VH-VL binders against Integrator complex subunit 8-like protein. Designs and how they scored, part 45

Target 1, 198 residues: Integrator complex subunit 8-like protein, of Dictyostelium discoideum (Social amoeba) (q54vk3)
Amino acid sequence: MNKIFGVKIDSQQKKRQQSNKNLTVFNNGRYLIYIGDIHFDRKFHREALRYYLLGCGLETAFYSDPVKTSVTNSKYLTFLSRRIFDCFYFLRAPMQAIVVSQFFGNLNQTCLVSFKIIQEEYYQLDTNYFQYIWELPLLEILLTTFTKQKDLKKIYLINQIISNPIINENNHPDIRKNFIKNTKHNFWKAISSNYLLQ
Below, E stands for the ipSAE of ESMFold2; O stands for the ipSAE of OpenDDE; V2 stands for 0.75 times the mean of E and O plus 0.25 times the DockQ between their complexes.

## First folded at step 22 (VH-VL; framework fv_refanezumab)

Design bb2 (from x1 with heavy chain Y104F; at its last look DockQ between E and O 0.67; V2 from the best seeds 0.74)
Fold by ESMFold2, look of step 22:
Structure bb2 (fold): chain C 198 residues (1-198), chain A 119 residues (1-119), chain B 112 residues (1-112)
Amino acid sequence: as target 1 above (198 residues)
Amino acid sequence: QVQLVQSGSELKKPGASVKVSCKASGYTFTKYGMNWVRQAPGQGLEWMGWINTYRGYPTYADDFTGRFVFSLDTSVSTAYLQISSLKAEDTAVYYCAKLEWGDFGMDVWGQGTLVTVSS
Amino acid sequence: DIVMTQSPDSLAVSLGERATINCKSSQSVLYSDDNKNYLAWYQQKPGQPPKLLIYWASTRESGVPDRFSGSGSGTDFTLTISSLQAEDVAVYYCQQYYSWPTFGQGTKLEIK
């Protein structure tokens, strides 16, 4: 009977060694992103999102290093933005998808995909993510939509955002670039808290 | 301290136009919107709409789309209400009221401007 | 548009007595996301602009005497003046800000 429990202990040691091998894979951000792509191609959107966020988190020291965060944006997140957008869309997180559309690098495309989502999902948009919109045309689409619906609270939230001088599209490019950079950083921290760490 | 001071009363004939001013002081003008509210003599209050003072974006209540125009001069912290093609039914006191985005009500009002439209 | 209906249209109340004004909205003004009633009460004395008394249905604005209280939820709301004072003679309006702001028709409060 001790031999049975001894096998149980030996099996636990083997599981720990195998989990260390798996933990090594999780500690390599690039391979985690690759695993994310495998899950994405299989339509496992939550798992894909989790691996993308873990991989980019490791590459950025959990978004605590501004230089590494900027490098990760250029190297991975801009390309991944379309896949992360799809993950949020299929997970029924439309406001997060709208935020991510701003990473596409084409304002016309951003507005086209987000306009469709806004027209179909406006009543379910999570207002906690409104603060992460930096493109005035998106804010104007939201404002027009909520004005048509006469949703005063959401209209007020958008007006509060567009009344902030920091978001002015005519600001010096350095001011605007820094605002967008900080907003991206804060968004990824919020997403990691909501989808990876919870 | 925080104040909204409106222009004086106006006596107009039908078909004329009027421009009511509302000068703000004691706060950052472009941080807050501006409501316009109408009150006909002996009647209740009617919300007419607001203007976003930073962007200049007006929003009008359904009954006030048309002859009513909200505008701004941010250099002098002033909002304006212009009424064209005046009718007798436009006779009222017109109030401006500060709009804090996310606010629960209108806590700062101008003193009101009486516009009288008669032949 | 959300129609706000007050009752009564006028009332006369003896000094020191309780005054009660009711307000009914044509649809709920309870916002599901934050669970707040988007309802305010205003006082308007002759020749003056309206003065905000109550917001979020029950929260007194700064400087408003504690004899003024608001209650209710959804579609039915009440303004209560626990001990009427001479300076409380005014017209009282409820107002919703759930959608395009609309006011009740007003309730004229007089001393009897």
Scores: ipSAE 0.705, ipTM 0.873, lowest interface PAE 1.2, mean pLDDT 87
Fold by OpenDDE, look of step 22:
Structure bb2 (fold): chain C 198 residues (1-198), chain A 119 residues (1-119), chain B 112 residues (1-112)
Amino acid sequence: as target 1 above (198 residues)
Amino acid sequence: QVQLVQSGSELKKPGASVKVSCKASGYTFTKYGMNWVRQAPGQGLEWMGWINTYRGYPTYADDFTGRFVFSLDTSVSTAYLQISSLKAEDTAVYYCAKLEWGDFGMDVWGQGTLVTVSS
Amino acid sequence: DIVMTQSPDSLAVSLGERATINCKSSQSVLYSDDNKNYLAWYQQKPGQPPKLLIYWASTRESGVPDRFSGSGSGTDFTLTISSLQAEDVAVYYCQQYYSWPTFGQGTKLEIK
């Protein structure tokens, strides 16, 4: 009789330990973001960005399960995206900022802030990050701006992206969702690699 | 085989309109843009603009705004150039040319369409 | 717009001899990021559309004979035909695609 109770306790303990490990990782991610906030408030934007990226990395790894669209996680991510956006802006990384603006959860706001940045800093936009744009209006703003500037290389790059069938709004919602998910993941990975390792 | 086939020669009066067609075959029409190039008789080549065949976004050179319109019928892999309010100076051979977004030269051309504008 | 200027306007070369056509751009067509010259050469025979010969200043298009070569960087470019053939009689154009595409005025190549 005693052996059956031991295996159940062990499985519950393992589940609790796994739950506790998951809670610890989650707590660690939030803690890092909090540290990022401290740095941000002190106008240490590079340090803030590093902690935000590290925190996000831990959180995204934790949520590798289909992010239950909990409304709470969306608000948090929106806030964090704004801070990261500001960090990139202050660090004179405008294209990174533009990409991050897509996380604001408000397309109009994304377009407005990006439009301003694009108009002011079109000459220093890192083309390597064009691939992480999934919002069509943003691509169109870029295209329009580069067209005005007669920058054919950038025009062609944007046209390549904008002509990709995968970003077509007429696609099945799941295709677009998966594309965006992957693009987001790749973006965070790229940014983390660039800013955490340097 | 990749090819562009344009519509036949046109004779028009001043003030009239003309629509030149360029039908693509042998490749995915929407994957590549389409350039338009003008060549007046005995003159050089002049880039008019291009159209994004996937989105339908036209871009016009500065000298080809207003009376010149690029359009598409993707169902038949065809690009169109429409010229309105034709002038004698519009007399030229008009070419469509495949646009590769990788910034390569124009590798495929239509045979050209002569548009003659005479009173 | 970038102005392309070819020289000479016309050239007569004997069969089997070298033909050289120059093209100058008003601005550099070299991108520093990829170190590529956004320049192409075209051949146009009478009654025919232009044919792409060279792109990226020095890369031959598929099917173009080896006697055709492109060289140069920045603002100065050259198309060379090492041994002129009868079928090479044409007008040649340089074209930049660094900005809005512009063509040279053309060089008429004839047999001497």
Scores: ipSAE 0.827, ipTM 0.917, lowest interface PAE 0.6, mean pLDDT 90
ESMFold2 (binder alone), look of step 22: mean pLDDT 92; pTM 0.931

Design bb3 (from x1 with heavy chain K98R; at its last look DockQ between E and O 0.67; V2 from the best seeds 0.75)
Fold by OpenDDE, look of step 22:
Structure bb3 (fold): chain C 198 residues (1-198), chain A 119 residues (1-119), chain B 112 residues (1-112)
Amino acid sequence: as target 1 above (198 residues)
Amino acid sequence: QVQLVQSGSELKKPGASVKVSCKASGYTFTKYGMNWVRQAPGQGLEWMGWINTYRGYPTYADDFTGRFVFSLDTSVSTAYLQISSLKAEDTAVYYCARLEWGDYGMDVWGQGTLVTVSS
Amino acid sequence: DIVMTQSPDSLAVSLGERATINCKSSQSVLYSDDNKNYLAWYQQKPGQPPKLLIYWASTRESGVPDRFSGSGSGTDFTLTISSLQAEDVAVYYCQQYYSWPTFGQGTKLEIK
């Protein structure tokens, strides 16, 4: 009779430990973001960005499960994306900012803000980040701008991206979702590597 | 075999319209852009513009705005050049040429379409 | 727009001899980020469409004979035919694709 009680306690303890580890990781990610906010408010945008990226990295690792449903997480991410956007903007990283603007959850806002940045800073947009654009309207804005500037290299790069069938809005929702998910992941990985390791 | 086949020669009067076709075969039509190039008799080559065959976005050179329209029928892998309000100076051979995004050479050309505008 | 100027306008070369065609751009067609020259060479035989010979200033298109070579960087480019063959009689065009594509005026190559 005694052996059955021991296995149940161990599984509950393991679940509690896993839950506590998950809670600790969650707490650590939020804490880092909070520190980022402090730096942001002090106009230390580089430091703020680092803490935001660290915080996001911990949260994304934790949320590797498609958390479909929590409206609260989406609002938080939207807020965070705005802060990160601002950081990139102040750090004169306009293309990174444009990519991050896709996390605003409002395509119109994304397009408006990005349009302004593109119009003002088209000459310093890092083409390495074009691959992380999944919103077609942004690509079109870029294409239009570069066409106006007769920058053929950038025009061709954008045309290559917009001609990728995977970006097609008519694709099955799951295909698009997976593409966006992967693109987001790759983007965060890239910026984390660039800004945390330096 | 990768090829572009254009429509036959056209004789038009001033003020008329012409539509030249360029049919692609042997490759994925939408993977490559399509350039249009004009060559007047005894003259050099003039780039007119291109069309993104996947999205249908045309881009025109500065001298080829207004009367020139690029279009597509992707179902038959065909690009079209329409010229309206034809002028004598539009007399030329018109070429379509394939463009690979990122590989910038026009590697495949149509045979050309002579458009003659004469009163 | 970038203006492409070829020299000479016409060239007569004996069979088996070297032919050299020059092309100058009004602007550099070299991108610093990838260190590539956005320049192509085309051959056009009478009654035929142009044929791509060289792209990226020095890369031969598939199927192009080894006697054709491209050289140069920035604003000055050269197409060389090491040993002229009868089938090489044509008009040759340089083309930049750094900006809106523009062609040189062409060089007519004949057999001397």
Scores: ipSAE 0.842, ipTM 0.923, lowest interface PAE 0.6, mean pLDDT 90
Fold by ESMFold2, look of step 22:
Structure bb3 (fold): chain C 198 residues (1-198), chain A 119 residues (1-119), chain B 112 residues (1-112)
Amino acid sequence: as target 1 above (198 residues)
Amino acid sequence: QVQLVQSGSELKKPGASVKVSCKASGYTFTKYGMNWVRQAPGQGLEWMGWINTYRGYPTYADDFTGRFVFSLDTSVSTAYLQISSLKAEDTAVYYCARLEWGDYGMDVWGQGTLVTVSS
Amino acid sequence: DIVMTQSPDSLAVSLGERATINCKSSQSVLYSDDNKNYLAWYQQKPGQPPKLLIYWASTRESGVPDRFSGSGSGTDFTLTISSLQAEDVAVYYCQQYYSWPTFGQGTKLEIK
């Protein structure tokens, strides 16, 4: 599968690469999402993740089109969120999994799965992804956990985030919706860059 | 002009309570945390904890989890330290100090409030 | 808790000469994720609150004269005042913020 995404080419790889190029022209991003599901069912989480991200990337012009990105979020990424969560969890990317849990559309479920991850994996959490948390209860779980560890750097990062008025749960619904929308778009851009170009 | 102005000195009996105020001006109060620091007579500095001024979430140093309460009135950009059941050993100067979450230093300090506890 | 120990407890230095204050932490205050030393220096003059001089071990706070410099890493840190001025008479404290903040016991600096 990595031959499809650009590897040194021999004669057999060239033929497969040309065939996949033609298939992509005919099938758009939805076909790649379907392939992702096949890999996911086989427990090939890295391959599944790559296909999900590539497929949704094609549907959104790689997140450059805000309207297509919003449509793709509602059509695909919300449904895929639990599978993408599993992909990140099994790939040992727990902070990315915590961010994706916010896509579940059920705050209780989000907090339940993320609380367990935070308690088990807090020492591995990538702080570059803290900026993508929009649910205050998740930030409070992180803050409590790092306070128990007396980890001032992470405590201060969380305090910086929760002190930003843009994430206030009491903001007008339009302000909050727009913040969440932009944060989702920026997260998918960052994840696609990190995981498709590796 | 960024500054922190604290309430005046206090003379109290053991068992009483005191509430020290720290009024901020010249900056956005809720953007920064607020530390409380104690300095007993002839002694060094002792961090007591902080409060997140936007959320009102206090964090206390281990020795200050009982009789010490941090609170806020954001409408007047003021942080408070309340000490209950005062003991003679609580005699000290109490400072508030601004905490910028990203810079990790206490860049702005109040002038200090002397609390004297004597019978 | 991380214990901060300063040396000397007091120091007398002639005007225009170099003053050196040492600070040792009981544990490393070098944070591996960002490779920064979480150490600050404060100056406290009689009847005044402390004033931040240095943070991240060597970064001068705005408005602090360049004769103040910080150095060191891990557990051993130094505050240096080149060309001591009369206004530099104070007590100096180091402080770590790697974990719950703690201060050194202070170093009293006087003109000799």
Scores: ipSAE 0.724, ipTM 0.874, lowest interface PAE 1.1, mean pLDDT 88
ESMFold2 (binder alone), look of step 22: mean pLDDT 92; pTM 0.921

Design bb4 (from x1 with heavy chain K98R, light chain K36E; at its last look DockQ between E and O 0.71; V2 from the best seeds 0.76)
Fold by OpenDDE, look of step 22:
Structure bb4 (fold): chain C 198 residues (1-198), chain A 119 residues (1-119), chain B 112 residues (1-112)
Amino acid sequence: as target 1 above (198 residues)
Amino acid sequence: QVQLVQSGSELKKPGASVKVSCKASGYTFTKYGMNWVRQAPGQGLEWMGWINTYRGYPTYADDFTGRFVFSLDTSVSTAYLQISSLKAEDTAVYYCARLEWGDYGMDVWGQGTLVTVSS
Amino acid sequence: DIVMTQSPDSLAVSLGERATINCKSSQSVLYSDDNENYLAWYQQKPGQPPKLLIYWASTRESGVPDRFSGSGSGTDFTLTISSLQAEDVAVYYCQQYYSWPTFGQGTKLEIK
């Protein structure tokens, strides 16, 4: 009779330990974001960005599960994306900012803000980040701007991206969702590598 | 075999319209852009613009705005050039040419379509 | 727009001899980011459409004979035919695609 009780306690303890580890990791991510906020408020945008990226990295690792349902997490991410956006903007990384604007959760806002940046800083846009754009309207804004500027290289790059069938809005929602998920992941990985390792 | 086949020669009066077709075969039509190039008799080559065959977005050179319209029928892998209000100076051979995004050379050309505008 | 100027306008070369065509752009067509020259060469035979010969200033298109070569960087480019063949009689065009595509005026190559 005693052996069955021991396995249940161990499984509950393991679940509690896993839950506690998950809570600790989650707490650590939030803590890092909080530190980022402190730096941000002090106008230390580079430091703020680093802490935000670290915090996001921990959270994304934790939320590898499709967090479908928590409205709270989406609001938090939206807020965080705005801060990160601002950091990139102040750091004169406009293309990174444009990519991050896609996390605002409002396409109109994304387009408006990005439009302004694109119009003002089209000559400084890092083409390496074009691959992380999944919103078609944003690509169209870029295309229009570069067309106006007769920048053929950038025009071709954008045309290559917009001609990818995977970006097609008529695709099955699951395909698009998966594409966006992967693109987001790759973007965060790229910026983390660029800004945390330097 | 990868090829572009254009419609036949056209004789038009001033003020008329013409529509030239360019049918693609042997490759995925929507993967490549389509350029249009004009060549007046005895003259050089003039780029008119291109169309994104996947999205249907046309881009026109500065001298080819207004009367020139690029269009597509993707179901038959065909690009079209329409010229309205034809003028004598529009007399030329019109070429379609394939463009790969990222590989910037026009690697496949149609045979050309002569459009003659005469009163 | 970038203006492309070829020289000479016409060239007569003996069979088996070297033919050289020059092309100058009004602006550099070299991208610093990838260190590539956005320049192509085309061959147009009478009654035929142009044929791509060279792209990226020096890369031969598939199926183009080895006797054709492209060289140059920035604003000055050269198409060379090492040993002229009878089938090489044509008009040759340089084209930049750094900005809106523009062509040179063409060089007529004949057999001397």
Scores: ipSAE 0.838, ipTM 0.920, lowest interface PAE 0.6, mean pLDDT 90
Fold by ESMFold2, look of step 22:
Structure bb4 (fold): chain C 198 residues (1-198), chain A 119 residues (1-119), chain B 112 residues (1-112)
Amino acid sequence: as target 1 above (198 residues)
Amino acid sequence: QVQLVQSGSELKKPGASVKVSCKASGYTFTKYGMNWVRQAPGQGLEWMGWINTYRGYPTYADDFTGRFVFSLDTSVSTAYLQISSLKAEDTAVYYCARLEWGDYGMDVWGQGTLVTVSS
Amino acid sequence: DIVMTQSPDSLAVSLGERATINCKSSQSVLYSDDNENYLAWYQQKPGQPPKLLIYWASTRESGVPDRFSGSGSGTDFTLTISSLQAEDVAVYYCQQYYSWPTFGQGTKLEIK
């Protein structure tokens, strides 16, 4: 318990004021995101990541509320995606960075940056995160790379994913939208569990 | 009941082509891959490759990247092996075998198709 | 490619006795991230397709009698038939699926 709420912020209500009263320090997850940005600008990527996840965790009941998680994705996490990508890349978590690249909102940029990571780091990509790839072009890059390496386990994992009708880009837009939404939610819950508890 | 039923034996001349079919039943065809395995007369087993039946993506063993083509007709749950420019050394029994992604045994095999290539 | 070598090439065993077939791979088929051995055993009777017996080196396929067992790790594997029955006369193949699948040359099991 104390580890997940280990950040302590002194309340000083009588003597300290800001021009915007809705930015009080300890009742706004946005303040924690701001602290994350300070750490990020100083290149403290693990601290930045933890503050980003903790701030968004407060807004989502620690990713247990699907509606609040969806709102937090659109309001905060999409804007933070490039910074969170950098955090994962420099923390030597390349597969998590590849997943986050899908949040960029530009498939060409997603494929470009992820192709470079895959070619450099293919041998150590964490297969637990393959399930969070929803863009077929990324799956095809992974498949081509692992086929060249004759890595049957990873080839089979990618084939399981691409053989599932739910990931078909030609599905009804509502089916695809809901799949991506749920996959995003599950990803944030997984990385928050892994990175906030350490 | 899960089963794979292959087309009948073939007798061909060198230089001809052949197309072996493998019809699946009793399971969802596109959820499993399809292996192709060769066995020359009196010899052991040789993996030729597989095809992803949902996407149609073939993968070939190194020795089978030329004259051998895997294909599908998903409307009839059927996989195909086409061999072009047949040679005498292509004489063998050709098996299809179901490929379960994530479960690595070939659990269901076709009965085999004998292709004989002789002048 | 990973070469699979079986020994012996043929084996004659009396009914009710133990039969042992060995399989060696040219490199380890133990996958480091899940610590599993990617090795299967098949039985092939004359005029029939192969039949899966064992996968994951030691896991029996459904419907395979208890007298069949697999063991080993890394590069050295063994198929054991604890009490040979007449219907067990066949050729047995080991097969790795760590990389592009390859089979051993086969071991012919006969009644002595």
Scores: ipSAE 0.712, ipTM 0.874, lowest interface PAE 1.1, mean pLDDT 87
ESMFold2 (binder alone), look of step 22: mean pLDDT 92; pTM 0.928

